# VHH binders against q2luc0: the designs that were tried, part 19

Target 1, 332 residues: q2luc0
Amino acid sequence: MPIEFEQTFRNFLMEHQEKYNRTYHFLILMDSIITAAQRIELYYRTGALKGNLGMAGSINVQGESVMKMDDIANEIVLHYLAASNRVIQVVSEESDDIVDMNKDGGRYFVYFDPLDGSSNVAHGLPVGFLFGIAKRNLDGNMKGPEDFHLREGNDYIAAGMFVIPTGMFTLALRDAGCWRFHADETATYVKPMRMTLPDDPKKWELSFNSANTTVFSEKVQSWIQVNISKYKFRYIGALAGDFHRLLTNGGLFMYPAIVKHPDPKENRPQGKLRLLYEANVVAFMCREAGGDAIDETGTRIMEIKPAGHHQRTTLYVGSKPIIDELASLFKS
Below, E stands for the ipSAE of ESMFold2; O stands for the ipSAE of OpenDDE; V2 stands for 0.75 times the mean of E and O plus 0.25 times the DockQ between their complexes.

## First folded at step 4 (VHH)

Design H06 (framework vhh_7b18_3)
Fold by ESMFold2-Fast, scan of step 4:
Structure H06 (fold): chain B 332 residues (1-332), chain A 120 residues (1-120)
Amino acid sequence: as target 1 above (332 residues)
Amino acid sequence: QVQLVETGGGLVQPGGSLRLSCAASGFTVSSNYMGWARQVPGKGLEWVSYITSGGRTEYQDSVKGRFTISRDNAKSTVYLQMNSLKPEDTAVYYCARTYSWGKYEYFDYWGQGTQVTVSS
């Protein structure tokens, strides 16, 4: 049989490591993140056989308590990040407070959602593992903004996602593009493919929860009414999966503010998605693919200053012409 | 409308203690990260401590075990208890709200500062 040598993820990363202090420490961190993703995928694929696909407090066939899959995923990520000995602090969707790791020698802040779309697990549908990385100041004691976890998306050095259990891994590196990798038969990520959003309106997709249309602002409702027929409508209810399609076909993913709910206490004027480990992650990847991302005031997502580690935001992310139009609309 | 007013600074001998207070108005202290930063004569601003909205505290290595940050939500006040003070702790101490981190900025609202002088 013919022998074809594919560029591995490690080989790719070594070629792109020198900018923004992406050194061998970054390679060690990425190896830990990949290992965590592969372990999550294993538990997802085998969970039904072992009784792991349940809610926290469920009892398996041996009468033992079963952990919820998102709790398992969180533990896996925390374990491998700690084992890398490269992380100073972590922000996780599944942890109420920030998690301290290597305070003495940690070089990175990591923001992650270990299992996006967890409601899909029981139904065998795709889920996501989303992450963002910012670096600590390596010059002695913590002295500046680089040493704190409340960072703008513009301060991230990398962001990525795994679509579980598809074997798809996407990684964006600051000023070095957005890249997709495929797992081979040995579970090695290979064959880097540069991702750029197509500037072809015939391919554009629109993605949002249409059940919420009547509770969006008048500006958003009016824009949808005028524009929806110009797009192919696709929505699977997992950010990683919906954003994966966006990177391939272009268009718009949005999660608008809820401002017209019949019960005022159900309004979410700040949106529902989390800034640090969801919105910043897809905004970063989208920018590196030639797109853009804004909130409902027309402010760029990666320029939003977080008020806390679980800060929420509205999100509009996709092809630059669409985002530019929406920014103008929201600022009017 | 947002104001931070610091009190409790002064002259103290090495090994002494001092308690700084920061009275906050125009926002909810418990909903924000609050911190203390200091400006040492001839040097730039350096952070000292912060307390998260959840109540978790962090300290610069040089003050760990000696300084304690706390808050009283009912009084909208943040405190910095400073023990075993050293001449190197001499600085202007600023109370600040910290929700906003650009590469060259630390805090979005600052108090006026309070002078702490440690000398014999």
Scores: ipSAE 0.000, ipTM 0.157, lowest interface PAE 16.3, mean pLDDT 81

Design H07 (framework vhh_8h63_2)
Fold by ESMFold2-Fast, scan of step 4:
Order: structure tokens, then C-alpha cells, then sequence
Structure H07 (fold): chain B 332 residues (1-332), chain A 120 residues (1-120)
């Protein structure tokens, strides 16, 4: 059988370099991100056999620190981002504060969640690595460290995610679409596929933690009651996996406010997902695929100005007709 | 040269507090997994606290709620704040750095130690 050669990720990016002056700097950054993702995947697959998977906050009987997979993934990402020499500063889900990198020569701010859905690791289920990228501020006036990092999703130049351990990679580029890539037998990402949300209600999926239905607001509960039968329900508890299905089939992924929990301490009126490295990432990707994303006030996710590195938000992301309907509901 | 230098040990009465410090040179504490281990007379070395490069903290059950690990990035120094000290906390305290180098996590650097003695 004749050998077919597919367009590589590198070739795809070079073809698109004419936009946004992406330069070789962005290619170097992306090479580092892909390498980090592949090393996380390798550690995920082999870590249990080496006896070094453990639980965060645990120390073994011989006094040696047992690191959780999310901590391991964070260290891997930080290592390769630093090695790229292209990153100014990082915001990570696993880091309490911003991480300084190449402050003088760096071009990019990177926001990432190194292992979304980490509770799935012990069960061999998919987890995600999510990231967003913003460019260095070219304004002459700088108003403090927070002003550098606390960027709206509209300021991102790229956002993407990997499903681990399968290695499925999806990348959205500002005004250049959302693209899925497949790893070949040499672990090279190839065969770019443009992702566009189907505007076909028969394909639509609904994704959320249904166990939380009774603790959502009355508006959200009422919408679910009326609409749930119109969708196929899918929820695996890892944003990257759930969102990849959404990109293929259309529909809605949501993480509503928790406002009626029997234990008031468990209420999350501002939501649970993190704005900078979860909600903005999927909102950016969804917009590039022809969809939209809002919070429970009907405000577009990518227009929210973050007030802190780990700011939370409610999230509704998916097919534009659904999001437009929900925005009207939430503004009423 | 890459070095870890512990300091701040001494004699403290039971119920008292003490902070030990670890000054790092040749690498950055904010970018490395750091930890504190201790070795009491007649016992094996126990890792009591750890902090990842990302700032997540881990504690042995024997010290949870009493000890706090922290770092000062400007001083490139790791700290262990020890509260409600007990005679059982008497040990030589060691600073360690655990780095991710290609393909592995390891404790590559161990300090010389600082003695903490807690009297009745």
C-alpha cells in the first residue's frame, strides 16, 4: 500500500504565520507545550507501573513525599515553558501565585490547567491539559504585575487543549479558526481538521453534572426541565473530553452556579470553573468554531475582566442559538 | 556551586515556636519542589513537609496543623514555621530540593542540617 504523508502541525503553523506576526517564537512555544503534553501522557501511562502515583497531601511511611499526578503535570509544564525562553509569566491552576519566567526576553503570558479532571486518574479515565496564550503588552504604560496577567479572553491569541492519555490535540488561533490534530505513530501531530459546531439540533449534546440539578437556580432548573429531552446527555467530568465532544456534535456544556446546597459552605454563586485557564480557553476555542460562551448574568466569558489569578466563573458554552436563548433568560 | 544551607535551629521549650530556614544558591526555590525532612535519635529520616514549584504544600500526619512550609522568592529561601512544638519533634532538620530533570523527579540536593531540640 502506498504511504500517505499528512500535513504536520509545524507545516500547518508555518502556513498560518502570516497572521498576527506569529514568528518562530510562537512555533518554539508551541513545540514546548506539545512536548510537555506528551510527557504528561507518558507519565500518566507509566506512573502506576513505577509505583510513584499517589495522593496530594500524603507522605509515605518512610517519610518520602508522594506527589499527585496534577503536581507532576504542573512541574512538567513549567519545565518546558521555562526551557522555551519565550514566556514572560505563567498563571497555573496548581500555582498559588504567578510564576516569573523570561521577564526581559519573553513574548507570551501562558495560562494553564495541567491536569483537568484529576479525579479520573485513579480510574484510568481521560483528563485534560488546557492552555491559553496572550502576547506581551506593547503599551508603553505598565500598571502593575496584575495588569500584565489579568487579561480578558478577547486578548488571547491562542487557546488549546489535549485529551490525556489519547493525545488528541485541539488548537484555536485568533481569527484563524479551531483545529484538531491527530498524533501519528511517531507521535507527530498531523492532519489538521477544521472544527465548526454543527447547527443541527439532532446532533446536539448536553453536558453537566446532573447530580447538582437541585442546587442550581430556579431559572436553570426550569430551563433543564423544559429542554433536557431535546439533547443527548454526555458528561465524563473532564472539561477537555466533554468540550471535544461539544466541538464535534454541537450543543451545550454548562457549569451553573450552586446556590441551593444543603450545606451553605458548599454554595458557589460565582461558579467553580477558573476564568483564566478553563473558561476563557473553551470560550476562545468555541468562538473560533462558530459558537459562543456566557456566564449566568448573560455576559460573554471573553469580555469578563479578571479580578484575580484564580477568579471563578459560571460557564455556558456551545452552539450560538442555545447561548443566545440562555443569555436572554439570564438577563430577564 | 549548588548548595542548600539550613539555619535557625536551637533549644525551645514544649509548646513554643521556631522557624528554620534554608538558603539556596545556584538554583531558584520558586521553580523547584522543596522539602523539609528530619531525623530523630534512633529513628529513620522522615519527610515532614514539601512544597511544589507551583506552591502546593504537603505535610506528614505527625506535623499537620502545627508546621507551615513557605518560601521567600526574593531571598531564595525556604522556611519551616514550627508551632506547638513537642519533645517528639526533637531532630536534625534537613532541607531538600526535588527537581524535574528530563524523564525523572529526584531529590538531588540535601543540606547539612540544623538541630532542633524541644525540652519538657
Amino acid sequence: as target 1 above (332 residues)
Amino acid sequence: ELQLVESGGGLVQAGGSLTVSCAASGFTVSRNYMGWSRQAPGKERELVAGITSGGRTYYADTVKGRFTISRDNAKNTLYLQMNSLKPEDTAMYYCAAKTYDWGDFRYDYWGQGTQVTVSG
Scores: ipSAE 0.000, ipTM 0.458, lowest interface PAE 10.5, mean pLDDT 82

Design H08 (framework vhh_ozoralizumab_d1)
Fold by ESMFold2-Fast, scan of step 4:
Formats: C-alpha cells, sequence, structure tokens
Structure H08 (fold): chain B 332 residues (1-332), chain A 121 residues (1-121)
C-alpha cells in the first residue's frame, strides 16, 4: 500500500532488542509516565489560564484556596506510577520523603522532577518533566530500602524528558541510544529521531547563567574567559529547554559551584541541581547521545554515589571533547 | 539460539588465582547486563558479580569484594571473571548469566553447563 504507517513509541520499544527496555513491565511503566506527562500538559494549557490554577496559599475567584502547579504535577505523576503497579519506590523533587509503592512486586525505582522551570508557567514558557528509572536490585546480599533507592546514574536503565506543552519527548535507553519523539494529533508519540551530539564545533552552544560568572571559582572563570568566544551562547533558564538545545547542537551546559558571592548565604559550593532526578537524568541522556557529564571535581556524574535522595551536585554536561578538557582542568 | 559457554575453571590452592571466560552467542551481547552466579555443592545459586552493557559499572557482594573483578569485551562477545585470593568457600560451579522475566519475577538465564572451580590443597 502507498500509505506510510507511523512508527509509534510502542512499536519502537518492541523493535529494540534491549531486554530491560522492551519487557511488558517496562512498557506498562512507560505508558503510565506518558499518561502523566499528557495530564500535566493538559493542566498547563488549561489550568494555568485565568482563575483555573493559582499558588499554594492563594485564593481563586470563588474564594477557595488553590494548589500550586508543581504540587498538582507531582500528584499526577504519583497517581499514574502507583496505578502501573510496577514501581517499588519513588524519589520526587516535590516529596520530602521517599514514597513507597508496590514494595513486594515493584520492579522499578523512579526518580522525577514533575515540573522543572515552574517559574516559566506564569510567562507561558516551556517547562520540563524529567525522570530516571532504575531496576530493582537482584543482589540478595543487600538489605533495606536504602540499599535499593540510592543508586548511581550508571545503575539507571532509562532517563527521559518531556518539554511541556510542545509535544516533544526524549528518551534514552541503556546502551540503546537517545531518541526524540513528537506527539501527533491524537497525542500519540511517533517518529523516533536518533539524537547524537554533533562533532562540528561550529554548531556548539554554551549555556549557563552568565550573571553568576564573577562568583564562580577561578578555574571556571578563566576557562569561560578563554573559551566563550568559541561558542554560540544560549540560556533559557529551564534545564529541559537548555538541555534539549544541547542534544540538537552539541556544546556545553553547566551549573558551576557558586563560591564567591558577597552574601555567604547565596553560596552553593555543592551546586544547585539535584543528583537523582536532574543531573543523572541529563547525564544519562547525554551519554547515550555520545557525550559525557562531570562535576567540578572531574568525577563523572553517573558514578557519584548519592548519600541522600535530594543530594545536590555541580554539573558540566555536553560534547565529550569539552568534558574531557574540563575534567583535566578540575583534576589539576 | 542463545548460548553461553563458560571456561577457565580448575583446581587451585587457597590464595591462588583463576580467570573465567564466557563466550556468548545468539543474541546482541553488547545490549545486555551480564552476571556471574555460582552454585556450591548442595547449595542454591549465589550472585557473585554484575556488569552493565557498556562495562561502565560493576557490582559485587561483600563475600567477593576486592577479590573478584568482572569485565567484558563486547567486540569478542566475551565476559570475564578474574578471581584472586581464592578461598575454599569459593568452591562452586560458576555460571555466566543474563536476566529474563517470567511472570512478575526476574530470573537468571544461565543456559551453559558452567565451569567448576575447586579451591583445595
Amino acid sequence: as target 1 above (332 residues)
Amino acid sequence: EVQLVESGGGLVQPGGSLRLSCAASGFTFSKYWMYWVRQAPGKGLEWVSEITSSGGRTKYPDSVKGRFTISRDNAKNTLYLQMNSLRPEDTAVYYCARTYEYGDYLYFDYRGQGTLVTVSS
């Protein structure tokens, strides 16, 4: 027949021969994550409009208190993850404690940021839903919940990002690449596009908050001064948007330590981004696209053993030649 | 047809070393996490090492940590286990394994005959 049939996300997963990523349990989990993303997009498009959603402690036009958008997004994700009956435990940016789900039959740990760049909602700019997935530990020598959920990024089997409300979905699978999908008119994700960081330095972008340049370490300030003119500078101020550009054009996204602020309370020597559901997620996706990611000690992000579920890190993520150069600089 | 063929076992004295090999065929080896599991005489299966598809991460139980090293060569479809400072309690049949799902559980798919390691004076 002369009709081209679209390759759906489901068809794509079934065609991949990666055992962990094509199982029916993983497909059920991914369907739940996609459903959650679609519901968050619906609330963004309709709920962020006049009088429909406010902030925690605010009052709607009927005199009723309303929930903050990131709290709503968190509840949506938790609901659909629980409904999948495939998740053992969850780490969420919006939940202070680890959330237990199916402790006996759950296969997956899910780490997520349900609404990255939430300050952009009021301005009609894109936000992100980021997630990472690790599989249950089969090591019978390990005991307790803490032994299972505090996983290195290298233990993840998948990580992904939805750019809301654009209909863009990017998913990286362990040793199977990083792929972009687009929602069609039926909101079905279709037409996988393999994402690889370009080797062409003329396309490379540099992304960071330049207002913080003078409060970075001397090594970072010196590197910026020498190298900034080699790049196109782009910074939107939302990890999802900035990282999505990086996957397309290559280059570097960074969130350095803030160590020289005049107000000591504004210093962030450990960085600001969260290891489990922000840095590991973009590091995993970047590695599958042919790049790498390190912290300001030159340690690979995905090799950092978390000491807590909300642990912070500095982040340098992007094209491998740039990351290799920075790793050498930070270890010197 | 998936095949996993282990080799390199033998008799060794306490404190000795052995290197086990597993030749994989019939599947895309580079896309699978691989494991070494062992079965001591009269005991159940015990996991002894884990390696990711890329080889970027390895994991061991406390019983072998610091003594055993798992590695892989994806170009040769081969998995290795370097065993140092061997102890009598390491005596077992060693199996190369990948995982599969059956019902709601994960199982080791270890298909091969294994390779016998005997640590004895």
Scores: ipSAE 0.000, ipTM 0.159, lowest interface PAE 14.7, mean pLDDT 81

Design J01 (framework vhh_ozoralizumab_d1; at its last look DockQ between E and O 0.01; V2 from the best seeds 0.00; counts 0 for: pae E 19.0 > 2, placed apart)
Fold by ESMFold2, look of step 5:
Structure J01 (fold): chain B 332 residues (1-332), chain A 121 residues (1-121)
Amino acid sequence: as target 1 above (332 residues)
Amino acid sequence: EVQLVESGGGLVQPGGSLRLSCAASGFTFSSYEMYWVRQAPGKGLEWVSEISWSGGSTKYPDSVKGRFTISRDNAKNTLYLQMNSLRPEDTAVYYCARDKTYTFEYGMDVRGQGTLVTVSS
């Protein structure tokens, strides 16, 4: 048989740079993000294989020293983003405050969750590295907060996720689609596959924590009652994993407001998921795959004006017919 | 080090008013959603109010709506709770809280000792 060469992510992105008139700066940033993801996967894989994972997901890094997997992942991502010299500021799930980097010469804001689903580490389940990217705004004489980290999802130029340790990488590019890659035998991401949500309802899946049904709003409970039997139910309990599957099968992932919990400290009336590095990421990716995403007021996720870098939101993301139905329900 | 220090509690008659303060330090206060919660004797924590980072959005449970007002001064790193028309059931230790940062630790980050509000004749 003839030798076959799969297209690499780098060549794919360079082809898109030519087609979409993009600069090499974004390629440099993506190289750093991919390198970070590969190093995180190495630490996760070697920790799990050697039995170093505890209930808290700790890895013995220096013999007698112990470091949490999420701290390791955060350190890796911050290092490579800083080394790229392209990043102005970072919002990280693992950092209380914004991380300043190259404020004067950087071009991008990066929002990331380096180890989504970290509660699953003790079980050896897949976790995710999620990221969103926005550009510096250099037009319109904008002085002040508009050139900083609090960007709407509509301002993102890209968003993506790695599913760890599977070697799966999905990247959505604004107005250029949502694309999935896998690592080959040389650890190179290859074989771009365009992701488009299926329009066949028989493939669609419904994903949410069904144990929370009685603590959702009455409106959401009623919707579940009508709709729970219409679709396959799938839920692994981690945004990255559930959304990775959603991009293949279509349907709905949701994390509704928690408003009826017997213990009021467990209520989350504004939702539990984080807007900048969770909800915006999957909303952006879903829209590039032909879907949509809203919050529990019917507002599109990517149109929410963030008020804080760790701000929460409710989330309904998936196939447009379901999202349109929910938007109508929430608004009227 | 992240600190939240509550003050302004005390003894007040039913129908009276109090203003609570929460002094924040060790983090970028203006970037966080903030909460007030309370704990009555022998009970769990009860959410009392929340406010967005800018102060533009506020929320309250029915038990205090119309009587309590949350506000913030981002220049002074201070959160406030104005409590009016106080009732005996408002008796509790009041805490301020910020959002938790970490994905696997969702919840309200209560750090201070709180401030006691006693509503009694």
Scores: ipSAE 0.000, ipTM 0.136, lowest interface PAE 19.0, mean pLDDT 83
Fold by ESMFold2-Fast, scan of step 4:
Structure J01 (fold): chain B 332 residues (1-332), chain A 121 residues (1-121)
Amino acid sequence: as target 1 above (332 residues)
Amino acid sequence: EVQLVESGGGLVQPGGSLRLSCAASGFTFSSYEMYWVRQAPGKGLEWVSEISWSGGSTKYPDSVKGRFTISRDNAKNTLYLQMNSLRPEDTAVYYCARDKTYTFEYGMDVRGQGTLVTVSS
């Protein structure tokens, strides 16, 4: 009589190991990332009890500064990445400078946004933890040691996200697919499910901030006007949450350039999302799920060479037929 | 063309020492984690040592820890394995190997031809 056991995340990764034993570096790194995500989720769930939902720079009743939730999340991720002893450097949305870890013995660069959609925290709405991973051992693509962290998305080996507090974890592995895992009652991630974007246009969703429609380029406004009625419209204002839904239903998530704002200071011709730890992360996951991603020039997101660690980009990510159509439009 | 060429194997008495060398060419040696792995007759591959790209981190299984030392010379594109207090069970073909490029997997993508180490009288 067989007893049914769910495959664990650890068992899933171990199946990708060579027949001879090695030191489990990627598993150790992933264990640290998962631990960080679980600690962020704990703080999110208990935040109201601890007063962690305050604004950055707020002062508590004793006159002490209160940390904002995104600052807390950043410190948690940095702590567990450092404790892994596997990370060379990190690029974080919440850190102005590149953070050095184990420069001589580390194997990985990690790019992360520790709390995507942080404005949702005060309202009890879902937030995300996004991350991308690259190896030190890339040959021929680097200018010199100082530039090794400035990698194209095509150089990533993995990217993933946690949608907090849902207990769902998505991980894409280079040339090995995009996978969703579910936390069981012991908080162990189990039941790998391969994610593939649906090819059925009737399931497709469109996701963007519709309040910005009149300040987008003429090409983007015209495309929206022609196509919006072909899609179900969904937008929750957090990249991780909107992209999480996109992986199930297919369609398009976009963050276009803002080029027609009456106040020139509000224009964002290079987009608002960050290349290394937001756009590359969802582009990587989307590619492994059978989709694609481009910027507003029709260039693939994962082919953009960053000029700086907080480089911005426009983003169009989703089902290949939609992305191919938009790439043609943007290059015309 | 990526090449790894091992040398330094031979017949040695129990308790003796050998120094293996591996000459690397055709890639940026200093960017890669490197390994020594071995294969005894009738057995699968067994990792013997690991060294980080900089040489700042090394790892060994208990079977060789304290007896073997991995090192590298990035200026010469050469990997070394110093083997001390050799035992009959260390008899194997020894391979140097390069860590896989662009992959999350643990393991090697390139391995040399190997060098035979026989520990016997």
Scores: ipSAE 0.380, ipTM 0.728, lowest interface PAE 3.2, mean pLDDT 85
Fold by OpenDDE, look of step 5:
Structure J01 (fold): chain B 332 residues (1-332), chain A 121 residues (1-121)
Amino acid sequence: as target 1 above (332 residues)
Amino acid sequence: EVQLVESGGGLVQPGGSLRLSCAASGFTFSSYEMYWVRQAPGKGLEWVSEISWSGGSTKYPDSVKGRFTISRDNAKNTLYLQMNSLRPEDTAVYYCARDKTYTFEYGMDVRGQGTLVTVSS
């Protein structure tokens, strides 16, 4: 059998850097992110084999407190980002406060969710590692949101996700498309494939928590009623996984505001997803794949100016025709 | 030799418009992110606009957002800045600048000689 030579992520990125004269600092950063993902996967697999992942407060056979997988993943990502020495600040879903890293010498801001779909860990189901990257402006010492951690999605230079433990890595680069890699037997990410949402509506899928339909706004409920029969319905129950499918099949993933819950305390009028490390990430990736993303006001996700590092948002992400329709609806 | 040459500056009244151009040579223009920066008398350099290599992404500070538009023609190796609704505080020397890509330093590695924009009644 002829030897098959696969293009690796590293080769791909190097070629990209050379072609578009991007900074080599980005290569170093991406290497750290990939390493983090691989380590997270290792812990995921190890925990899964041991049957101890996801149980809060569980004591191992040795009587030791077992760290939550979320915390482990967070620490891993923070470690390798810090080690890269390329990151100014980090916004993590698992960290209440912004994490300062290399403020003086760093170039990038990194936003990440180390373990999207954490509830899946206990069941050995896929989880996601989501990340977004912005770079410093010319005045790197500028104080305030303009050159600080509170960046809008349009300021991102890259965004990506790992689906763990499936070995799928998807990366979007500003104005350079969305690309998917998969790990080979050596755990090397290979075979770059450009992702583009298909234009064929017959392939489109609708994805959301249908159990929440009755607690959505009237506009959203009405839309669902009209469209639920038009598209195939698929729902994994995690942003990363559902978005992963979306990139292949097109359609719509939505996470609407909860506004009609019988318990008012359970309402989420601002949405549940986080803007910086969840919504912006998938919005950025989707845009590079030919789609779009809006909130329930019809505003593009990537145009939202963050007021806080843990700001919540509603999310509608997917094929442009559907998004345009929803935008019109929300603005009516 | 890498070179950036700005043009299009001049004297305008408040509310007026100018279009700046920057001719790039000596490097693969289409591979670089580009900036406009300005320096007012007695002040430091201020970032005015940024554009991605393809032109598909642009960024502005709040001070010029909605008034200035950066664009580029990669086929002509030219960067543009459309400035509308000019204000006296926009008075400055405007520079075209190339983003650093291969150095361990941040910011701009090449900048032109600049073109003076004066906004005065």
Scores: ipSAE 0.000, ipTM 0.281, lowest interface PAE 11.5, mean pLDDT 89
ESMFold2 (binder alone), look of step 5: mean pLDDT 81; pTM 0.821

Design J02 (framework vhh_ozoralizumab_d1)
Fold by ESMFold2-Fast, scan of step 4:
Structure J02 (fold): chain B 332 residues (1-332), chain A 121 residues (1-121)
Amino acid sequence: as target 1 above (332 residues)
Amino acid sequence: EVQLVESGGGLVQPGGSLRLSCAASGFTFSSYEMYWVRQAPGKGLEWVSEISKSGGRTKYPDSVKGRFTISRDNAKNTLYLQMNSLRPEDTAVYYCAKDSTYSFEYYMDVRGQGTLVTVSS
């Protein structure tokens, strides 16, 4: 009988190297990230049986206190990143403070959201594990913790996401493209497929929370009114799922500023998404797939210098013709 | 053509010292981070030391920290590894490596043929 061999993620990295080159440090880091993702998928799939779908401090059917799923996911990622011995410092959505790891021997900064769309876990809907990676420059001038981790998206060397519990893994490498992998029956990621946003407006999707339309700026409201009927509308409320669709079909995902809410306390002039571990991640992946990403001032997401590790931003990410149009609108 | 030529290996007694050299050519040496990597018989490659483009920053794993010192002379396109207090477990072929220009490759773009260090009595 014929035997077919799938190209593995490791084979993909090795094949893209020159003679005798090594991805030793990066490969070890990626192996730890993949292992963490596989453990998160296991907890997601078995969560209903163990009561892990509840909030921290909840009790399960056995009367025991349970950890919230995003707390479990955070602990898993931190454990495997530390075990890689390649990470100097981490920014996590679920950690109030920056986490120091291997300060002396570490080579990477890692930014991650361990379980994006965690409210979807109780409903059996897909969630995301998003990450970005920056390489520490040995000649870099670093003054303190805020200087170490506060990097522009343009300084990232890689960014990716896992769509949990589907076994789908997408990884973008700086100037080397955006690639999708699938987990096989042995949980090995295989069959690299290059992702490029379609230049076909008939496939384009528009994704945002339409309930907020009346509280957006006049420019954004006017653009929606003129353009919404040109798109297929899709929104599941998890960045990883919505962005995964965007990579396949093209179009636009947006999270605009909320500036006209009747209750001023509900306004979000800086948007809701986090710059370091959400917006920069999808902006980086989208750029490698032939798209672009901007904030509501028309500034490229990856050019924004962060002022804090949990900084928020407005986000417009997708097909380049749409982003170019919106950038012109926002700069006017 | 990019070339890295290691030298300075040999037989040394436990507690002894050796200085390895790597002569680089075919690229702008001062524009790249440089590395020493070793491979003991029957084992995989082990990172030994890293040095920044200017030579102002260095990194070592705990196994050699305090015993080994990496340095560079950009005017001579030469990388050095000073090895002190050598132990039998330091026995390996030592390779000089250049930082990779490819986005996901972190080191070992080009390695030389290596220089053998044997620590025994």
Scores: ipSAE 0.012, ipTM 0.298, lowest interface PAE 8.5, mean pLDDT 82

Design J03 (framework vhh_etentamig_d1)
Fold by ESMFold2-Fast, scan of step 4:
Structure J03 (fold): chain B 332 residues (1-332), chain A 121 residues (1-121)
Amino acid sequence: as target 1 above (332 residues)
Amino acid sequence: EVQLLESGGGLVQPGGSLRLSCAASGFTFSSYAMSWVRQAPGKGPEWVSGISRSGGKTYYADSVKGRFTISRDNSKNTLYLQMNSLRAEDTAVYYCAKGSTYTYEYYFDYRGQGTLVTVSS
């Protein structure tokens, strides 16, 4: 086994300290997020032995309940965020209400989905841990505490995702690019690689749940019929995995509105993905990689003002020429 | 140092209701998942219900699902079990049990003294 001296994630952050300005607190927060991801990775790999895969409330022959993996992942993230003593409030996919932490001394709002694509856990397929970070404004003229957490994606200072259990981590920093890291043999994230969306249309991928094609709007169905043969189709059903592939190959990931379902209760005219901890996260990362993201009205995802912490949105994210084309279509 | 003190048990008629409480001390209650476990006379312990550290996720044994509700108040370091539609087979000593930071998988040795629930006419 050759000895390799790779730049670690921590070394990368330390070398970029001056660009983070007065952000030693950010370094402490990122350390907690990395630690949480490492623990989730471990639990994912041992989950079958613990019976934590895809089943909430399942009981073994001795009457013991099985805790679901997304619940475990949520508890891990909350623990390490609280331990950082840098977070004022958290919005989590797994928590119905906003979680208060260090309300007076906290510097950051953290939005996260601890285990995106949890239906893939039972099948040993990749899942994601997604997060976004906004900084508390301590200057005068601040809004009241009750609306501080409802931030546009443009107010985020960082967003990232881990592809569990692959050891792949991507972090986008405001105006400093989008960077990919891999876990080494010691589970240390190393070898920063700057991510830029490819401009080669021959390699572009299209990613969406094709089973829903007939329940999308007429505009979206027509666009798919005209364009699907021009793309390489790939979809694994976990946003982090599908988006990481998109960052490498370019193309489009989309989650359109469901408006034509035979059962009206299954319609999702506002989309299915969550604005704060899913759509804003991938939109932010995509922008830093040279792409863009819009909703089905042609509005930029990161410019949408959230009305609630679990607000949903439609999502179209990827290569800028594709997004510009779709924005024109949706505005027509 | 971990102390768990259960209360609220007693004699109740079939179809009646009881609310159990567990006062926790000696650890950071809000950092741990919790469980309720019962032991009927002459039987081994049976897991009844579990709750995440935040209270956002709850789990129930099939024998009590739809009848019992677990909840917690982290500001008071207290765990609750609301028991409705009680049956003779619910007769047992009920124990509050401390889980781990990440799971409500209980360690029976970290339980309280228990509170007796008798469902009989």
Scores: ipSAE 0.000, ipTM 0.335, lowest interface PAE 12.4, mean pLDDT 82

